# Ledger of designs, part 24: VH-VL binders against Large ribosomal subunit protein uL3c (RPL3)

Target 1, 266 residues: Large ribosomal subunit protein uL3c (RPL3), of Bigelowiella natans (Pedinomonas minutissima) (Chlorarachnion sp. (q7xyp4)
Amino acid sequence: AAAARASSSALVALPGGRMIEVPHMTKDYRDVKVCSRQRKWEIREHMRDPIKMGLMGTKAGMTTYYDDEGIAHPVTVIALEAGNVVTQVKTKETDGYDAVQLAYKETRDRTIPWPERQHLRKHGNVKAMKHLKEFKIADVSEFTPGQQLKAEELFEVGDLVDVSGTSSGKGFQGSIRRWGMKRGPMSHGSKSHRQHGSIGCSATPSRVYKGLKMAGRMGNERKTVKKLPVMMVNDEEKYIVVRGSVPGKKGTIVELRPTKIVGKHC
Below, E stands for the ipSAE of ESMFold2; O stands for the ipSAE of OpenDDE; V2 stands for 0.75 times the mean of E and O plus 0.25 times the DockQ between their complexes.

## First folded at step 13 (VH-VL)

Design p3 (framework fv_zigakibart; at its last look DockQ between E and O 0.08; V2 from the best seeds 0.00; counts 0 for: pae E 20.1 > 2, placed apart)
Fold by ESMFold2, look of step 13:
Structure p3 (fold): chain C 266 residues (1-266), chain A 119 residues (1-119), chain B 107 residues (1-107)
Amino acid sequence: as target 1 above (266 residues)
Amino acid sequence: QVQLVQSGAEVKKPGASVKVSCKASGYTFTDYYMHWVRQAPGQGLEWMGYINPSGGYTKYNEKFKGKATMTSDTSASTAYMELSSLRSDDTAVYYCARGDLYEGYFDYWGQGTTVTVSS
Amino acid sequence: DIVMTQSPSTLSASVGDRVTITCKASQSISSYVAWYQQKPGKAPKLLISAASSLQSGVPSRFSGSGSGTEFTLTISSLQPDDFATYFCQQYDESPYTFGQGTKLEIK
């Protein structure tokens, strides 16, 4: 691809190595009029809106911009990798609730199980994708299997979004600290992965530990950062920019949803 | 041996409709998507959309939404495309083409149906 | 929409020549490219899928390569039957789109 300036804070690498330059703008983020008449009206109107469709993306990185006072404002670039294709549309009559299933991040056939490939084949002839996520929304009638969603049709600059993500590194580190144990690549022999290993099965009731260890606290954590302003939407260059930080590290898959609650402290 | 046999050439007046057929043989009709591709005189190829004969799901290129309607008859192993409100710029050769349910390339093509729209 | 740009638009060559046709995508499309041959008055014929996978019954003198944004079709030794128009097609994202075509003519 094109050469990138590695030290530039305005230049961010997308998946696939393409570099982009996000807009650099001045802004005073302390200018929000809390509990004004206009603000209360805006909150009331947003609460009346039906739940709208969202998208999936990949955290590409962060950059900063200076406002006219020299204050750095963090922004996060979220890449739109190949995907955001509707697969299954669920209705109250067929499935008991209204939802749209979205496929994201193209992969080769060998990386997904055969049943998932058959599912994608039957629902809109969608290419092999790494991630499937359901979005429960108010109106599913305008979505069809195989439909490509475009970010510019769903979000505008200035919209508030909630961004959710699951951190892969955070879950493992949290598990170690939570259970008071350490794990390395081969820190304690090749048999450390046996069923009911040394941490759970040796001295305590199996039912309690199996339930906790298999379903509970060792699972990944979902985090949602709410009310992030959309700063840029670009379907041509395949990215969205939001103000602030987003869950996870570079490469984390995130979900963008229109903010349900826009006002508090009123 | 896979074969796709299309209906014959059509000459239509502006404002009329035309329905092109594509009869498939030599394979299980419902295991593959049927795509439609047009080629205006002296021009390149343009994908119009597809139908999944299993269940009748369709997807259209936005350029042809409202112009083309794709249907199929599984008992006859035949796909259809109807063009409505014909204009002179709808004059083209229309191909049906078989696509794998997973892939969007076309391994077998019909012979083409010439649709001519003239006053 | 993904734009597929072919070059050259017209190529003159002699029997026995090695020719290369290039197709550039407006965005990365992995290896989801197919190549077609079309003779006058006939339907296109699939030559290559997945950028490099030769279709059954296609002579081994045809080959394809590329990934990402740039793809090539190569004919290692032209035969009289190879003079035709060639199209690339992306199938990464709907709407599926074709290049504008390359007419391969006898010199």
Scores: ipSAE 0.000, ipTM 0.371, lowest interface PAE 20.1, mean pLDDT 75
Fold by OpenDDE, look of step 13:
Structure p3 (fold): chain C 266 residues (1-266), chain A 119 residues (1-119), chain B 107 residues (1-107)
Amino acid sequence: as target 1 above (266 residues)
Amino acid sequence: QVQLVQSGAEVKKPGASVKVSCKASGYTFTDYYMHWVRQAPGQGLEWMGYINPSGGYTKYNEKFKGKATMTSDTSASTAYMELSSLRSDDTAVYYCARGDLYEGYFDYWGQGTTVTVSS
Amino acid sequence: DIVMTQSPSTLSASVGDRVTITCKASQSISSYVAWYQQKPGKAPKLLISAASSLQSGVPSRFSGSGSGTEFTLTISSLQPDDFATYFCQQYDESPYTFGQGTKLEIK
């Protein structure tokens, strides 16, 4: 019985209200090298190459994709808005380190400070962009100010990427939620079900150590999710799809960098 | 004196492609953006997009995405626009126009290139 | 997209007349409006930028005014060379958009 390939397509809204249809996983999925706890995948030789250039994107949302084997994959769609233009190339000779600065998300000229506008003018004659980020790379010789970077040139299906962004703010949280601490007994006369408990000793050190995990603000911090496989790259529709979740809410800016693979195993 | 000189009129069949050139002179080519504007017969002006000759960054009007491809050659101080999959409604005069980096108005225009699509 | 509504579509006037063309934006665009003159078979010529800044070489009889959503081009005393089609353009937000044009013809 030819199992009716239910072409599961997922619709995702991109910034600006444009809807995209994420196509069904193709045979290219089989070439995706994933380093996960669940699956041991062979690391491609090219993944051991020097760190390549990254991109900025906007988290568009998450969806579920089913592959030809019927396996569900949680995926994040990252929109590639106007931007990812090289503004400045930093070199060891000029700046002491090699990096490429990208501008991302076009904005009105009046919304950025004059010095920043002059910077963009000086370096690549680039229009006003809302975000500037530097990407450290091994070889900057291929990049020039004003250059538009394309996702399809930088990433391939199966590549592993590190996605960085600002995590969702959760406000002030208790130690259990924030740090994964265990609760106390719920019975036997316990009055400290979700309380933090002891925060130190009396005589030595007679203080609370700096960095002791306690209740406090959770989220709104820079986080990186590592070794996410690229599932799809589409420069025409201006999005990239990665397996797994990425930091932040919908609409937040994220940075995609090639994963640095070290050793024989991930 | 700033001058933008465009290629001559083109007559194409439906489904064909055409590449229009715009040669700039009298200023530093990379200091300004090159915009493209379309004007259908008896119609108004439509902004198609622009290219930054310095680095090749492009921005297209969504209406013309997939239809128009803008390129430039800094060595020749020439901007190019290619129209693909031509249809009858692509019949228009196409202008290149110079624009400042931060200002979206067009101070100098090419003479226009008439593209006629007919079976 | 920002819609620029230009009025009137056609205007008949005589030499020496004061002529006013209006352009309304669908949203506030500050002063990011340009005006162009186009003669038949010719490319548009920039007359005014930033709603009121007269370009070099443009006669002083041309003036622009307005801010926000309403803009005007005024010709104080119409000359024979002024019979043409005029366009407003916003450049506050991409995509840049033009008015539909005003054809100024001789009465």
Scores: ipSAE 0.251, ipTM 0.735, lowest interface PAE 2.4, mean pLDDT 86
ESMFold2 (binder alone), look of step 13: mean pLDDT 94; pTM 0.959

Design p4 (from c10 with light chain S30D; framework fv_zigakibart; at its last look DockQ between E and O 0.01; V2 from the best seeds 0.00; counts 0 for: pae E 20.7 > 2, placed apart)
Fold by OpenDDE, look of step 13:
Structure p4 (fold): chain C 266 residues (1-266), chain A 120 residues (1-120), chain B 107 residues (1-107)
Amino acid sequence: as target 1 above (266 residues)
Amino acid sequence: QVQLVQSGAEVKKPGASVKVSCKASGYTFTDYYMHWVRQAPGQGLEWMGYINPSGGYTKYNEKFKGKATMTSDTSASTAYMELSSLRSDDTAVYYCARGDLYESSGFDYWGQGTTVTVSS
Amino acid sequence: DIVMTQSPSTLSASVGDRVTITCKASQSIDSYVAWYQQKPGKAPKLLISAASSLQSGVPSRFSGSGSGTEFTLTISSLQPDDFATYFCQQYDESPYTFGQGTKLEIK
């Protein structure tokens, strides 16, 4: 009798102080094709469909999830706070492109500027939300202003998603940390262990090229982690679990978009 | 004239469900939120949640999550609230109330109330 | 949740009296306060919104004041029709919360 190792329930705190227990992964994740160097996840045929609608969420934190095979998976829990309501539907005819604007994270009315309040009122009569974001999609016909989007309708376990957000700020960093540059020799009389080195030539161009990688502020930039598999979707408890890390610190807003699958392989 | 007319009184047994209706007239149904407020006998008013008839967005008081389900039918200009798994402490008068958005969002019009009695 | 503490719970007054009901919020809510009148067996009636804006059809003897955390409803000269229960409400943040109510009774 293989002693069913009591799968350590991973508790994660959601915004507002609610604790959720991330349940053990069912075998359904095996249907997820992850285009990673490590595991060939099977790309479901529906993932090749036109660009589908995304969602906004709040990074709640990371935890480890063990599957039935005893394999540990690093996962990020993304809380779905009040929001993800359609405010405006943009079309090629009206705006020149197809997109759906979502409002996310309910806030006090007084905290929203008057023009934004009027916008939300005009488009779907939506209550004050802190964040507005547009999602470009192929077909906007299914969306109506005021519509509440549900994660379970948009994402399935095994889907690949691109998660975008603002990365953690790290302050002013050297070239080694910021750009992954190598250090110089530590011995043989070297005095340039962590120095940047040459930044260009004298005669031509007699200047430093714009965009040369140097020391500077690192982080606090928009980053996207691509092709993250969705491990769990729960609209009742208002969270999505994705495998891997996502940009930002706990509490930061992230955008989830279906991964665009091109070609035969990821 | 703005009017909210609710369904009649209901008597239910514990464990049952009840669906209360609120028919709106005299205004554009989708321009205002519909709120639901509960008042237990001899008690104060308790906000349960609201629905935006335009799109069907709902916000619930955490206390009533899983208990109350709010829906609307724009074609009928009617809002609905369903209470599930009724208990004795669910005995109350339930009101629908119209609310505007933002600074003037007091509940300006109320239904007459629906008495729901839960008794064994 | 924002707690609205209403006082007094019961108030006895005579016709012609000046009556004041107070409501204190647990945190600052600017002017997002409404006052309601409820008579027995009837739905609440909105009297004042935005702390001081009198609703159409409400007698001028009713007035509201306050900002931040303290709000007041005043009836300048009590009329026989004013004996009822009054409630304050905040609508600044969800969940919307009501005061406990003030029952205004005839002395």
Scores: ipSAE 0.438, ipTM 0.782, lowest interface PAE 1.7, mean pLDDT 86
Fold by ESMFold2, look of step 13:
Structure p4 (fold): chain C 266 residues (1-266), chain A 120 residues (1-120), chain B 107 residues (1-107)
Amino acid sequence: as target 1 above (266 residues)
Amino acid sequence: QVQLVQSGAEVKKPGASVKVSCKASGYTFTDYYMHWVRQAPGQGLEWMGYINPSGGYTKYNEKFKGKATMTSDTSASTAYMELSSLRSDDTAVYYCARGDLYESSGFDYWGQGTTVTVSS
Amino acid sequence: DIVMTQSPSTLSASVGDRVTITCKASQSIDSYVAWYQQKPGKAPKLLISAASSLQSGVPSRFSGSGSGTEFTLTISSLQPDDFATYFCQQYDESPYTFGQGTKLEIK
């Protein structure tokens, strides 16, 4: 019964055409933003830890996970394409700060510039990769150039992660914000907004809200969705599943980083 | 009905180890945390830690790190706690107790307790 | 670690008495307090969760109150079966901690 529901609606295509079924997952994780007492405690403990290493992935798609009570949970499958290999390790002594540079998504040598290819050879003799990203972390001592990162060694089920990527299109919130502006200013003590629009001097003349330009650039910008629980990690089948939505469309390259900011949303 | 049945009393020599079991029935084993609580003779209760049978996540009271190891077997609906390098002051009754995933209540069901006696 | 301090350590009372057991936390724990009854040789039994929520099957003569740092368990009319040791427990922060216990004895 539970397997049939997951099988019929849970198939997700990974890069390379492989299809996976999201296995049945128990309800021990944070659901639709309602925080358990245990989850709040786990977040507090992670606040005390130094900044830990993350990794990169590719958004493969979203699906629905049904728990034992039949409640639907939206989840995002993030594929782990070839890569996540350490290249340059930066230290305070060499570069003034501690960071690990990560290479992701193998490509042909001919598709990247020679200087970048030489950089990869110098730093761990890494294969040509499409993406290089830097992760600032507290302790770089356990990372060496050429090291292959494993998701199961970096993340545990139940960890909170921040997922960054390029966003696509406007959501419902964008529409509501625009409609709110169409309603005009609402002020206390005003008898009628028709008189508020008269030629007389208004106490709060607002031609535009300062945030309008930022809202109009919602698409095709880097965004971070914070505090997403890791639902599943599988290095053998090359994916991670997180609870909720991840920026971008299918195929978007995303960065998964351990959550640093806690408190208001549990 | 919900029931937690623990393994029988154990008498061990110092330096040995013991593995206490707690078999759950009457509910979905993976929907609840399993806590372990000890009570030395004539003493109060001391929380040792828990395991989440879904995924095997554990949390230990710092006092028992290195002493206790908590595991579970989902197919047998059984939680385990192994105590290593036993000393005479490890003599106590050890309870398993069921805890809500959302921690909205205290421990609602307890095992009968397992007496571990460490003596020469 | 949050210290739970129970008082009194021992309480002598007669059948029919109203008794009150107090538990103080070393810091605010909201309402995340449970009360347990334990008889000799037996596991603790949950009486109250969330400072005041009575567990199913627990007689209505038991009640709990409090928030923040001070909590009370009250038995409105003591019965012979109520002579036992009572523990409070906080479950706000790990490690979860119990009070030292209150032994309720007959006079």
Scores: ipSAE 0.000, ipTM 0.371, lowest interface PAE 20.7, mean pLDDT 76
ESMFold2 (binder alone), look of step 13: mean pLDDT 94; pTM 0.961

Design p5 (from m6 with light chain Y32W; framework fv_zigakibart; at its last look DockQ between E and O 0.58; V2 from the best seeds 0.00; counts 0 for: pae O 5.3 > 2)
Fold by OpenDDE, look of step 13:
Structure p5 (fold): chain C 266 residues (1-266), chain A 119 residues (1-119), chain B 107 residues (1-107)
Amino acid sequence: as target 1 above (266 residues)
Amino acid sequence: QVQLVQSGAEVKKPGASVKVSCKASGYTFTDYYMHWVRQAPGQGLEWMGYINPSGGYTKYNEKFKGKATMTSDTSASTAYMELSSLRSDDTAVYYCARGDLYEGYFDYWGQGTTVTVSS
Amino acid sequence: DIVMTQSPSTLSASVGDRVTITCKASQSIDSWVAWYQQKPGKAPKLLISDASSLQSGVPSRFSGSGSGTEFTLTISSLQPDDFATYFCQQYDESPYTFGQGTKLEIK
């Protein structure tokens, strides 16, 4: 009796308590690099048009998923809550640059300030949303205020995205943790194990330079993880799955943008 | 005068689909949301969802996801709701109702469309 | 979902009576409550919004009050045209929900 290896169902909770099961990935993504790693474009040709627009989402959590080859992939599930509606289209002629403003995460109608309400009404006739973000894009002609954007129309499996968000706050941290500085000797009478050390010279400049890396608050900053492959897109269930980790804790808002690729791989 | 005029009564068999129309007049169609509310015989009112005619954004009650599809035609000032895979429990009067952008109450209602699902 | 519990389900009254219908929300919804009147075979008619704002064309004998979780619709002096079913509705959070209704009938 071949013990049916109970495929550990990768269950992830979405905002609101709904559970989703992340299906098995195909082998097509095995060679896709994560973070700063470059995708091996020579292995698979991307035949579709380039990604034109980004989306906002909510980090639902991370899980491990196995492909058909039995390879484990760390993945982040990003929930697509109510939103991703175009509120305003900015153009070079009107605003000096091309961008599309999206509204994300529906909120109570009277919880947003009056000026913001009027903005949403004036430009997109959009209900109250908690978050507004602009996405700079090359061609804004395809977008209109009030338009609901769909993930499946913008992203396909195998696409590379840059995911931006606010990183987790870690409080006040020492130089070792915050900046990856090395510790001092632990033996030979040393009392400077985790101390910062010198912070400058006496005569010149007779001051500590601004921006010197020292102990301080760590995290709660805007960070971007680049070149994350899209593993799954599902508008019906309202989520997108990317390989790798994204900034922030569960429940934080993230921005998915097309990866900026430079050089011959563009 | 604001008026919402709905299509006539429909009788369908189980498994069929029906599309109800709601024609708006007397106001700018794109300035207001169009909501749909269901009322089963002898029962209360159930909010089904709404559509923003300006851009076509929709929000559905979870109960009616997959059952109802809301669309609009701004040129005709008409909202549509399609019900798919009809069952006997879908028998009800369906209302379109106008709602302000930031208010969730309904100031004007259509006359209702009776949809009867019978074998 | 926010549950709106309306009471009573049926109310018998006479012309001239003071009538009060109550609606309780499962959670605090501030004043985001509307009241509707529905006559048989007709669509609901909006009477009151924001718990106490009387709509244009609605007789002054209708009034609404309440905040938080308890809301009331009052008819100060019942008229023959007031015999109908009344519904409360919350619009604090989606999905919008209605009370079960109160049928006001002639005693």
Scores: ipSAE 0.021, ipTM 0.592, lowest interface PAE 5.3, mean pLDDT 85
Fold by ESMFold2, look of step 13:
Structure p5 (fold): chain C 266 residues (1-266), chain A 119 residues (1-119), chain B 107 residues (1-107)
Amino acid sequence: as target 1 above (266 residues)
Amino acid sequence: QVQLVQSGAEVKKPGASVKVSCKASGYTFTDYYMHWVRQAPGQGLEWMGYINPSGGYTKYNEKFKGKATMTSDTSASTAYMELSSLRSDDTAVYYCARGDLYEGYFDYWGQGTTVTVSS
Amino acid sequence: DIVMTQSPSTLSASVGDRVTITCKASQSIDSWVAWYQQKPGKAPKLLISDASSLQSGVPSRFSGSGSGTEFTLTISSLQPDDFATYFCQQYDESPYTFGQGTKLEIK
């Protein structure tokens, strides 16, 4: 029964309707009882590792996978939609720090503002993408503009990753502010380059305080779930599986970064 | 003068693979995407996918994922498309075609490569 | 996927005739449509992009119009060189798709 349940619970739909099955799982991680000399050493060695490149993905769903001993393993499938293309590569010489910018989730040309489209053309001749995100890493010399990143080249089964995403905001504060205002939404300015023109002007903070206050308090919050083991990486079927839960609901864009902090109480 | 010159016709047996080349000249190869379009006998045109030569980013029509593999060699200004596990219904003329970054229309086409798959 | 439907599939006409070919999209694609001419044994040739923008070197007797879901290619005075197969193509979103073609034959 457990084997049948584990097999059926492994099916997850990817964006575009493709179904995948999670055929393997990693070994469970166990806590140690105390902060031993070996654990202290392991933490110090991990902190010395150079910061490695990450990826972006889309939360596709969760499933429960039972091992041969009947132990449930909650897993999240993260789809790799079209993208993960290197755009701008920053170096200490050009920008004062080392970073790689990624473009993720191909979209229609008209959904991206003209300046961003020119940015993508300048940096690797990259198709219009919904998301651009910067990854600060130790060594950018291996990355070039226009380069397609592969998850199997960046992550191995058993690696620990930090997954960041936007969780749902607290709608209660939004409704309170609406009750205090005439009932009109303040979102009408987002499409008119709101940060550049309406907020960035000299003496602007005074004139737009109420609108800025409403927007700032109603925004979604970012959340990072740390130390998730990578259980599977599949570039052919375009997914990564991590153990545990990931921020946001299905369809949330997430960032996978190698875990830097591994120790606890040490 | 922009020109796309494709490799010659191929006759293959079912289960074989074929690699079609498309050599570009008269423009900066890495400034444009290279698309592949097929035309089966008596059929219309089907877009198969593209490659960005500037970094190897590819996108495939879902219909041809697993069938087609697109690559490029920027030093030779040449794009390649490999078809694997050929079947009789893969018999077609295969074109390479140039497209700009934000434009999915094709202003220059190769002469076409006829691939015939027969027992 | 966006389906492009051309009408008619075959058209017979004489030199000097005015000819109109219609292409309908299964959803709005604004003006992101191109038209191609293909002669037997040859690659397609781009005639029109952006629904109405005539490509350099294409005779002015060719014109395109339309937006949204319906597009037309018009040849105002048919010449002997114009007997070919014509395709419309959308490039609003991938997969990019073509109409099934319209064969223009001599009457």
Scores: ipSAE 0.311, ipTM 0.664, lowest interface PAE 4.6, mean pLDDT 79
ESMFold2 (binder alone), look of step 13: mean pLDDT 94; pTM 0.957

